# VH-VL binders against b9lsn4: the designs that were tried, part 1

Scores and structures below are computed, not measured.

Target 1, 153 residues: b9lsn4
Amino acid sequence: MTRVVAQGTFDLLHPGHVHYLEDAATYGDELHAIVARRTNVTHKPAPILCAEQRRDMVAALTAVDEAHLGHPEDVFVPIQRLDPDVIVLGFDQHHDEADIAAALAERGIDCRVERASGRDPRYEDELLSSGDIVDRILKQRGSDCDGAREGQR
Structure headers, positions and changes below count from the first letter of each chain, unless a header shows other numbers; antibody chains aren't numbered by Kabat.
F, E and O stand for the ipSAE by ESMFold2-Fast, ESMFold2 and OpenDDE, each averaged over both directions (binder to target, target to binder). V2 = 0.75 x the mean of E and O + 0.25 x the DockQ between their complexes.
[cut] marks letters that were taken out.

## First folded at step 1 (VH-VL; framework fv_ofatumumab)

Design A6 (at its last look DockQ between E and O 0.80; V2 from the best seeds 0.00; counts 0 for: pae E 3.6 > 2)
Fold by OpenDDE, look of step 2:
Structure A6 (fold): chain C 153 residues (1-153), chain A 123 residues (1-123), chain B 107 residues (1-107)
Amino acid sequence: as target 1 above (153 residues)
Amino acid sequence: EVQLVESGGGLVQPGRSLRLSCAASGFTFKDYAMHWVRQAPGKGLEWVSTISWNSGTIGYADSVKGRFTISRDNAKKSLYLQMNSLRAEDTALYYCAKDMGYKSSWYYGMDVWGQGTTVTVSS
Amino acid sequence: EIVLTQSPATLSLSPGERATLSCRASQSVSSYLAWYQQKPGQAPRLLIYDASNRATGIPARFSGSGSGTDFTLTISSLEPEDFAVYYCQQRSNFPYTFGQGTRLEIK
């Protein structure tokens, strides 16, 4: 049995996440998703949703067999625990495959590293990032908040 | 309301068998791991057994291994503990507990407990 | 098996005081540790999971810290309802062993 691991923040789930996880699932028999905790999210804004909520949403997807919370300090602790055969990186993840492979080797984990394909927008105005969703929300709803403050003056 | 109700406890002689049941309600039973924990009179908590949401992973305490069998019926939303070759040291209040992990073989904590069912093994 | 040792066995304090409970593991359990509260005649209640996360509905005065082998449960200001027995449990490997418990009693 081939165990596959996908990892990410998975905040505000969108079709890009679904594509990533579906593609990841093709690399083995069982897909485990690791949902990063807020403390592990670096170089981008903190997720809007708590890790438990994000995990539950990811676990509900057909392509995912199990979803787990990441480690608060070390991203490799969950990987060691799962002992996967394949780690599938997201298309837009900035991690280098070689770097990840080296890190796994240093830890005695025999796991190959793959990268999922990207997904192009299929619909007009389709958003495929959590950040873009947040931005659109702010643009559309932010003006309403300013108007409500002016009315209370 | 999330609820667990244990049943099947009683007084039995050593060497006899007993089957405990736990009826779950108020949550999607099939998606959560379940546990048995026991507590001897005046003593601390002792983990007995765990079964994952899909029954793919099962664990037992060494003290009950080979004698107890955990199982579940997701359609009936029920957890079971078949106890064979009972011993005096098996005397305890037996709790059924739900894990908080959704569709995970990783176990985070037991967030829902029943009130327990008492098992007394005495000659 | 991983042995969890709790200390002290008994802690006598007054309402309003700070309580510090310790749990030590015989080997590393990473962050996979839970804390439970049990009152007389009641089932245990989950307080903390993954060493430092409060379960739903748990008051802010409860906090957990630690990793590896040393863990602490802190109650910042004791309320009358907090006097109970507290257990730690490791969730790293089977068997999922409990500590022997710390009894928090009113002074």
Scores: ipSAE 0.773, ipTM 0.911, lowest interface PAE 0.7, mean pLDDT 94
Fold by ESMFold2-Fast, scan of step 1:
Structure A6 (fold): chain C 153 residues (1-153), chain A 123 residues (1-123), chain B 107 residues (1-107)
Amino acid sequence: as target 1 above (153 residues)
Amino acid sequence: EVQLVESGGGLVQPGRSLRLSCAASGFTFKDYAMHWVRQAPGKGLEWVSTISWNSGTIGYADSVKGRFTISRDNAKKSLYLQMNSLRAEDTALYYCAKDMGYKSSWYYGMDVWGQGTTVTVSS
Amino acid sequence: EIVLTQSPATLSLSPGERATLSCRASQSVSSYLAWYQQKPGQAPRLLIYDASNRATGIPARFSGSGSGTDFTLTISSLEPEDFAVYYCQQRSNFPYTFGQGTRLEIK
């Protein structure tokens, strides 16, 4: 049986996440998602929702057979535990598939690395990024009545 | 009310078989891993077996491997433990427990437990 | 098989005191460790999962820490209902194993 792993933060689920997971699922017989904890996210703002809630939401998606929490200190621990045949990178990931495969091999993880297809917005106002959703929330629902923050400067 | 009710325990002779059942209610049984944990009189907890929500991942304690078989019937909301070739050291209170992890074959923690069913292996 | 060793075997304290219970693994279990409380005649109760996350409904006085091979359960100020047996349990590898337990008793 071919086991596929996808990974991400999955804060504030959007159609881009769903597309990524659906595409990843086509590479094998079962899809496992690894959901990053806050401590695993160093290149982006911290996720809004707790890791357990993000994991449960991902686990509920039809394309996902199982979703797992990342390890707080070592991102390779859950990958080693799953022992996948394929890891599918998101379309917007900048890393070279071969470079990631080499890094995994150094850890004794023997799997191939593939990349998911991209997805265009279907609607003029469709958001395909958690960061864009957060920005939209702050612009539309940011606290105009919170004068205390200004006083703390 | 979330509940687990074990049944099937009793007095059994060494070398014989016994089948334990666990009836679940109050939660979506098919979405959670289930566990059997036992406790011998006056002793500590011993993990016996686990089965994932879809039966795709199953594990056993070394002491029972090859003799016990865990299974589940998601339609009947029931968990089972078929115990073959019973030994005196299998004497214990057997607990059925639900894992807290939704649709996961990873064991996160047992958040709901039954009251247990007693198995005594003696002549 | 990963062996979990709990210490002390028995801890005698008074209400209001801080309790510190240890669990040591024979090999790394990463953060895949849970803590349970068991009172006489009752099924165990989940306290902590993934080394440091408090289970739903568990009072804030309970906290867990550690990773790898050394783990600690701390009860910051003991209440009368906290006197019980405590078990650690690992889920890093099959077979999953429990420690032998620490009995927390009133002085």
Scores: ipSAE 0.455, ipTM 0.823, lowest interface PAE 2.7, mean pLDDT 90
Fold by ESMFold2, look of step 2:
Structure A6 (fold): chain C 153 residues (1-153), chain A 123 residues (1-123), chain B 107 residues (1-107)
Amino acid sequence: as target 1 above (153 residues)
Amino acid sequence: EVQLVESGGGLVQPGRSLRLSCAASGFTFKDYAMHWVRQAPGKGLEWVSTISWNSGTIGYADSVKGRFTISRDNAKKSLYLQMNSLRAEDTALYYCAKDMGYKSSWYYGMDVWGQGTTVTVSS
Amino acid sequence: EIVLTQSPATLSLSPGERATLSCRASQSVSSYLAWYQQKPGQAPRLLIYDASNRATGIPARFSGSGSGTDFTLTISSLEPEDFAVYYCQQRSNFPYTFGQGTRLEIK
């Protein structure tokens, strides 16, 4: 049995997340997703939703066999517990595959590191990031409380 | 609304067998791991066994391994514990418990418990 | 076979005081530790999972901390209903052992 790990924040789910997880699932028999805790998301805005809710939503996706909470201090703890055969990086995650492989090997985790394909928009008004969804909400609900709502696509 | 009801306890002699049942209601039973935990009179809690939501992972306490068998029937929303070769040390109140983890093999905590069923093993 | 040792065995305090309960593991359990409360004649109640996360419906006065082998349950200001027995349980590896319990009683 080939165990695959994907990792991400998975805040407001969007088609980019689904594509990433579906692509990751093709690398093996069982896909495990690790959902980052808020404290571990330092390079971008903190997630809106709590980690438990984000994990439950990811666990419900057809491509995902199990979803797990990340560790608040050590991102390798859940990876070590899972002992995967393959880790699939997101398309635009800024990590060097070789550096990640070396860090995993140092911890006794012998696994292949791959990178998922990207997803282009398929519909005219499709949003493919949690940030874009938040921006749309703020524009339509947060900035114009006394006026007419802007149209939605 | 979430409820676990254990049954099947009783007085038995050492070396005999007994089968415990746990009827679940008020939640999607098939999506959660289930546990048996026991408590001897005047003593603390002892984990007995765990079965994952799809029965793919099963664990037993060393004191019962080879003698007890956990199983589940998701269609009947029922958890079972077959107890063979019973010993006096197995005398306890047996709790059925639900894990909180939705479709998870990581057993975060037991968020719902039954009232327990008493097993007494004596001559 | 991970042994959990809880201390103290009995803790006598008054309402309004802060309670600190310790749980120490014989080997690392990472953060995979849960805390339960049990009152006489009742089933246990889950308080804390993953060392520090409060279960649904648990008041904010309960908090958990620690990682590895050394864990603490803190009740910031005791209420009369908090006098009970408290158990820790490791969930890192089978068997999912419990500690022997700490009895928190009214002074």
Scores: ipSAE 0.370, ipTM 0.791, lowest interface PAE 3.6, mean pLDDT 90
ESMFold2 (binder alone), look of step 2: mean pLDDT 93; pTM 0.954
ESMFold2-Fast, scan of step 4: ipSAE 0.449; ipTM 0.814

## First folded at step 2 (VH-VL; framework fv_ofatumumab)

Design A6a (at its last look DockQ between E and O 0.69; V2 from the best seeds 0.00; counts 0 for: pae E 3.4 > 2)
Fold by OpenDDE, look of step 2:
Structure A6a (fold): chain C 153 residues (1-153), chain A 123 residues (1-123), chain B 107 residues (1-107)
Amino acid sequence: as target 1 above (153 residues)
Amino acid sequence: EVQLVESGGGLVQPGRSLRLSCAASGFTFKDYAMHWVRQAPGKGLEWVSTISWNSGTIGYADSVKGRFTISRDNAKKSLYLQMNSLRAEDTALYYCAKDMGYKSTWYYGMDVWGQGTTVTVSS
Amino acid sequence: EIVLTQSPATLSLSPGERATLSCRASQSVSSYLAWYQQKPGQAPRLLIYDASNRATGIPARFSGSGSGTDFTLTISSLEPEDFAVYYCQQRSNFPYTFGQGTRLEIK
């Protein structure tokens, strides 16, 4: 049995996440998703949703066999526990495959590193990032909050 | 409301068998790992067995391995513990417990407990 | 198996005081540690999971810390309802062993 690992924040799930996980699932027999904790997310704004909620949502996807919380301090602890055959990086993840491979080797983990394909928008106004979703929400609903504050003055 | 109700406890002689049941309600039973934990009179908690949501992973305490069998029926929302070759040291209150992890074999935290069923093994 | 040793065996304190309970593992369990509270005649209640996360409905006065082999449960200001037995449990590897418990009693 080939065990595959996918990792991400998975905040505000969108079709890009679904595509990533579906593609990752093609690399083996069993897909495990690791959901990053807030403390592990340093390269982008903190996720809106708590890690447990994000995990539960990811676990509900057909392509995912199990979803796990990441380690608060060390991203390799869950990987070591899973001992995967394949790690699949997201299309837009900034991690270098060679760097990850080297890190795994240093830890005695025999795992190959792959990268999932990207997904293009299929519909007009389709959003494929959590950040873009947040921005749209702020743009559309932010003005309503300002108006409500002016009315209470 | 999430609820677990144990049954099947009783007084038995050493060497006999007993089957415990746990009826679950108020949650999607099939998506959560389940556990048995026992507590001897006046003693601490002892983990007995775990079965994953999909029954793919099962664990036993060494003290019960080979004698006890955990199983589940997701359609009936029921957890079972078949206890064979019972010993005096198996005397305890047996708790059924739900894991908090959704479709997970990790991060087991028992967030819901039954009230327990008492098993007494005595000559 | 991983052995969890709790200390002290008994802790006698008064309401309003700070309680500090220790759980030590014979080997590293990473952050895979839970704390439970059990009152007389009741089933255990989950307090903390993954060493430092409060379960739903658990008051803020309860906090967990630690990783690897040394863990601590802290109750910042004891309420009368907090006097009970507390257990730690490791969830790193089978068997999912419990500590022997710490009895928190009223002084």
Scores: ipSAE 0.722, ipTM 0.901, lowest interface PAE 0.8, mean pLDDT 94
Fold by ESMFold2, look of step 2:
Structure A6a (fold): chain C 153 residues (1-153), chain A 123 residues (1-123), chain B 107 residues (1-107)
Amino acid sequence: as target 1 above (153 residues)
Amino acid sequence: EVQLVESGGGLVQPGRSLRLSCAASGFTFKDYAMHWVRQAPGKGLEWVSTISWNSGTIGYADSVKGRFTISRDNAKKSLYLQMNSLRAEDTALYYCAKDMGYKSTWYYGMDVWGQGTTVTVSS
Amino acid sequence: EIVLTQSPATLSLSPGERATLSCRASQSVSSYLAWYQQKPGQAPRLLIYDASNRATGIPARFSGSGSGTDFTLTISSLEPEDFAVYYCQQRSNFPYTFGQGTRLEIK
């Protein structure tokens, strides 16, 4: 049995997330997804949704066999527990494959590191990031909440 | 209303077998891990066995490995414990319990428990 | 197996007092620890999961803390219904062992 790990924030789900997880699932027999805690998301805006809700949404996707909450302080704890054969990075994730592979080897984890393919837009009005979804919501609903404040997001 | 109802307990002699059942209602049974936990008279809780939502992960206490078999039937919303080669120290109230984790047992706990079924093993 | 040692074995307090219950694991269990309450003749009730998260319907006076090997359940101001036996359980690795329990009784 080949166990695959994918990881991400998975805030507001969009087709890019689904593509990533479907592509990751092709690398093995079981796909396990690790959902980052808010405390581990420091390189971008904090997620809108709580970690448990984000995990439950990911767990409901057909491609995902099980989803897990990440560790609040050490991202390698759930990876150690899962002992995967493959970790698949997202297409645009900031991790370097070689650096991840080195960190895994240092911890005695015998695991390949791969990177998923990107998803091209398939529909003319498609949003492929949680940030784009947030921006659309603010554009359509934010002005109605506070029409006196100019330049609001 | 989430409910778990155990059955199948009784008085048996050492070396014999019993099959415990747990009927579940009020939740999507197939999406949650299930557990057996026992409590000997006047004693604390002892974890017996766990089966994951997809049956892909099964665990047993060392004291019951090789003698007990946990299984589930998602279509019947039922959990089972086949107890072979029973010993006096298996005498306890046996609870079934639902894990709270949707398609997971990590980071979670047993949020719903049955009333238990009594197993007594004596000569 | 991971052994959980609860202390004290018995804690005698009055309503309105603060209760502090300890659970120590023989190996790190990260944050994978749950707390349960059991009253005589009843099934256990989940209080805390993931070391510090209150289960649905659990009053705010119950709180959990700790990680690794040392965990604490605190009841900030005891109510009459809180006198019971309390168990911790680790969820890090099989077997998912319970502690031996702490009995919280009326002084």
Scores: ipSAE 0.376, ipTM 0.808, lowest interface PAE 3.4, mean pLDDT 90
ESMFold2 (binder alone), look of step 2: mean pLDDT 93; pTM 0.954

## First folded at step 4 (VH-VL; framework fv_ofatumumab)

Design g5
Fold by ESMFold2-Fast, scan of step 4:
Structure g5 (fold): chain C 153 residues (1-153), chain A 123 residues (1-123), chain B 107 residues (1-107)
Amino acid sequence: as target 1 above (153 residues)
Amino acid sequence: EVQLVESGGGLVQPGRSLRLSCAASGFTFKDYAMHWVRQAPGKGLEWVSTISWNSGTIGYADSVKGRFTISRDNAKKSLYLQMNSLRAEDTALYYCAKDMGYSSSWYYGMDVWGQGTTVTVSS
Amino acid sequence: EIVLTQSPATLSLSPGERATLSCRASQSVSSYLAWYQQKPGQAPRLLIYDASNRATGIPARFSGSGSGTDFTLTISSLEPEDFAVYYCQQRSNFPYTFGQGTRLEIK
């Protein structure tokens, strides 16, 4: 059995997440997803939803056999425990495959590092990022401005 | 009240099989990893097996791999350990334990333990 | 498998004294180490998880420290009820393993 691991934050599920996990699943027989905790997220806005809810949503997806919470200090510990054959990085993740492979080797984890294919919007106004969804909510559902801000937003 | 109650232990001859059960109450069983830990008379703790919340991840001690099978029934709030090809060295008090980490965070520690059920393998 | 070695095997102290218990791993377990207390005839009790975090209900006199391969459990001022056997456990890799235990006894 070939075990595949995918990893991400998965805040506010969108079609890009679904595509990533479906593509990752094609690399093996069993797909495990690792969902980052709020404390794992750096250099980008903290997720809106708690880690447990994000994990539950990912676990419900057809492509995912099991979803796990990441470790607060070290994202590689769940990976080491799962002992995967393949780790599939997201298309736009900033990590270099060789750098990840080197970090895994340092921890005694022997597995292949692959990258998922990208996905373009399939129609005008399709949202493929959690940040875009949050922005849309703020613009369309923001509270009414009373007299102090009337005509200024 | 959060509790775990083990059952199914007893005296059994080498080479035979025995099935242990653990009944959980007072917490949302389906959301936590579960463990079996044993302790031989006068000896220390030995981890036996772990099962994740949805049975997707399972681990075994090298000493029991291929002979023991861990399983769970989330609807019945029960954990099981099927023990085949029993050996004298499997004689121990067997504890059922809950991981404290919610759902897939099985790496934290075992915060709730049962009182244990005794398994004696003797001819 | 990762082997955990606890030292000393037996520690004899008086109430009010500071206890320091060591756990060393044969390879790095990062911070994924738990400490348990076991009294005769009782199931183990979780004290510390993730090397340094106190479990719910555990008195402040218990503290854990360390990372990688070298871990310490400290009891700042021993109470009579603290005399027990203490085990460390690594949760980094399957198979999970326990140390052999340190028996803390009254001098």
Scores: ipSAE 0.000, ipTM 0.530, lowest interface PAE 13.0, mean pLDDT 85

Design g6
Fold by ESMFold2-Fast, scan of step 4:
Structure g6 (fold): chain C 153 residues (1-153), chain A 123 residues (1-123), chain B 107 residues (1-107)
Amino acid sequence: as target 1 above (153 residues)
Amino acid sequence: EVQLVESGGGLVQPGRSLRLSCAASGFTFKDYAMHWVRQAPGKGLEWVSTISWNSGTIGYADSVKGRFTISRDNAKKSLYLQMNSLRAEDTALYYCAKDRGYSSSWYYGMDVWGQGTTVTVSS
Amino acid sequence: EIVLTQSPATLSLSPGERATLSCRASQSVSSYLAWYQQKPGQAPRLLIYDASNRATGIPARFSGSGSGTDFTLTISSLEPEDFAVYYCQQRSNFPYTFGQGTRLEIK
């Protein structure tokens, strides 16, 4: 039985997350997802939703057998406890596969590191990043205090 | 206290070699990426090389690629730069710097720097 | 390689004034940009990482903004100790590169 781990923040679920998890599931028999806490996110803005809610949403996806919260201080702790055969990185994640494989080996984890395939937007308005969704919400639903249009004074 | 101390600089003729060392203390050296950055007299900063915590990822500036080799010894808490085929344009103060990023989440910025070691390449 | 262009090359201001320093990348570096301060005879000091995060111990008057190709370092009210050279640096791709620097000098 091959155990696969996928990891991410999974704020504001979008089709890119679904694709990533579906692709990750093809690497083995059992897919576990690790959902990052706010303290684990250093390369992008903090997630909008709390970690428990993000975990519960990921756990509801058909491709995911179980979803777990990341460790607040050490992202490798839940990975070590799960003892996976494969870790699948997201298509656009910055991590080097070799660096992650070496970190896993130092912790006694015998695990292969793979990278998921990407996918392009299927239609003009499809958003495949949480940052793009947040930006659009702020632009379209944020407070309008910049000024009055002609005829609104 | 967190500290980096460079050594090995000096005066050397073009075409020869020097090996720079950087001794780390006050932090878990094996968990951080390390960098070499140089600065020619009166000029700006130039990134030279980076090595990840486990030596799995190494990068070099185009100007030094093939001539310089970065390495680390985690047991000795030391970083090295082997400089071969030195040129006049390699004359600079060479800084050792620690990355702020931990382990596989490396390179967010260089938060700790040594005082540098001077390399002068002249006939 | 990604080229970072800093402007202006020299900025002459008085204590109490606001300083705005620009850094432009030849291609997108996302938010993977840091700012450093260097005083004469000293090693550089990290001010800002990931475009907008202040490093530990950096005063609140320093702030960074921007993403993609256009980045700004702002010092809201200059103190005498702020007159120094400022460098931006990208970590998006090897080779990593620094801008040429902006010298902030007292008027």
Scores: ipSAE 0.000, ipTM 0.501, lowest interface PAE 14.0, mean pLDDT 84

Design g7
Fold by ESMFold2-Fast, scan of step 4:
Structure g7 (fold): chain C 153 residues (1-153), chain A 122 residues (1-122), chain B 107 residues (1-107)
Amino acid sequence: as target 1 above (153 residues)
Amino acid sequence: EVQLVESGGGLVQPGRSLRLSCAASGFTFKDYAMHWVRQAPGKGLEWVSTISWNSGTIGYADSVKGRFTISRDNAKKSLYLQMNSLRAEDTALYYCAKDGYKSSWYYGMDVWGQGTTVTVSS
Amino acid sequence: EIVLTQSPATLSLSPGERATLSCRASQSVSSYLAWYQQKPGQAPRLLIYDASNRATGIPARFSGSGSGTDFTLTISSLEPEDFAVYYCQQRSNFPYTFGQGTRLEIK
């Protein structure tokens, strides 16, 4: 059986997350997702939702067979435990395939590293980024003159 | 609401076989890993076996490897432990336990049955 | 297999006092450690998973800490119902293993 691992923060689920996981699932028979904890996120703002809730949302998706919390100190521990055949990186993830493959080999994991395809918005106002969703919330729910801004649409 | 009920325990002679069952109710059985844990009289807990929600991941304690087989029937909402070549040291109360998290086999055991007693004696 | 050693074997305290229970692993289990409570004649109850996360319904007085090989379960102010046997379990690698238990007794 071919075991695939996908990993990410998955804050405020959006269609980009769903596309990534659906694409990752095509690489094998079982898809396991690893959901980053707040302490694992250093390259962007901390997630809004707690790790357990983000994991629950990911686990509910049809493409995902199992969802796991990342390790606070060592991102490779859950990967080593799962011993996957393939790891699929997200389209925009900063990880280099060769660097990840080398790190896995150091831990005795013989695993292929692939990258998921991206996709374009399918309709006006479709948000494919957690950061864009947060920005939209601040614009709509901020304490400023929200009615005046909306009236200008 | 969530409940696990073990059955199949009893008195057996060394070298014989016994099959334990665990009936689940009150939760979506097919979504959770299941575990067998035993406790010898007056002793501590000993993990026996784990089976993931889809039977894709199975683990056993070294003391039972090759003798015990864990299995599940998701349609019947039941977990099983086939125990072969029983030894006196297998005498214990056998608990069925549910993993605490959907589609995980390593979270922790959040629901336990009352246990079924297995006594291996000549 | 990974061996878990719990200390002390027995801890005698009064209600209202703080209890500190230790669990040491023979090799690193990262944060994949759970704590259980067992009362006489009853099945165990999950208290803490992944070293420091309280299970659903567990009172705030219970807390877990540690990573790697050294772990602690703390009960900040003992209630009468807290006197029981406590077990740690590593879930890092098969075979999963339990510690031998710490018995928390009155007085």
Scores: ipSAE 0.006, ipTM 0.580, lowest interface PAE 11.2, mean pLDDT 86

Design s24
Fold by ESMFold2-Fast, scan of step 4:
Structure s24 (fold): chain C 153 residues (1-153), chain A 123 residues (1-123), chain B 107 residues (1-107)
Amino acid sequence: as target 1 above (153 residues)
Amino acid sequence: EVQLVESGGGLVQPGRSLRLSCAASGFTFKDYAMHWVRQAPGKGLEWVSTISWNSGRIGYADSVKGRFTISRDNAKKSLYLQMNSLRAEDTALYYCAKDMGYKSSWYYGMDVWGQGTTVTVSS
Amino acid sequence: EIVLTQSPATLSLSPGERATLSCRASQSVSSYLAWYQQKPGQAPRLLIYDASNRATGIPARFSGSGSGTDFTLTISSLEPEDFAVYYCQQRYNFPYTFGQGTRLEIK
């Protein structure tokens, strides 16, 4: 059995997440997803939803055999436990495949590193980013200016 | 109401067999791992066996490995423990427990427990 | 097998006091440790999972901490219903193991 690992934050699921996981699943017989905790997210805003909820949502997806929580201090702990044959990086992830493979080998994990294909929007108003979804909500549903207007009543 | 009900315990002679059952209700049984945990009279908890939601990952305590078999029937919402070659040291209250982890073989914690069924192995 | 050793074996305190219970693992279990409460004649109750996360419905006075080999369960201000036996349990490797328990009794 070929075990594949995909990893991400998966906050506010969008079609880009689904495409990534479906593409990752094609690399083997069994797909496991690792869902990052808030402590694992540094170069972008913290996720809106708690890690357990994000994991449960990912676990419900057809392409995913199981979803697991990341480790708060060491991102390699769940990867070591899974001992995968393939790790599939997201299309937009800046990590070099060879560098990731080398880091994993130092931890005793001998697996290949692949990269998922990208996905184009299927229609003009499709949102493929959690950040874009949050921005849309803030513009349409809430602001400090709206609170000030309410206070005038 | 989320509930687990154990049955099948009793008095049995050494070397004989018993089959324990656990009937689940009030949750989607097929999506959760299940556990057997025992407690000898006046003693602490001892993990016996675990089975994942899809039966793909199974574990046993060293003391029961080769003698006990855990199984589940997701359509009947039931968990089983087949106990063979019973020994006096197997005397205990046997609990059925549900894992809290949705569709996970990593067994996060036992959030729902039955009342237990008593097994006494004595001549 | 990973051995979990709980200390003290018995802790005698009064309502309103702070309780601190320890669990030490014979090898690292990372953060994969849970705490259970058992009252006489009852099945165990999950309190804490993954070292520090409170299970649903568990009062805020219960907290867990630690990683690796040393773990602590703290009850900030004891209520009468908290006098029970407490067990730690690791899920790092099969076979899964429980500690021997700490009995919390009224002084």
Scores: ipSAE 0.473, ipTM 0.832, lowest interface PAE 2.6, mean pLDDT 90

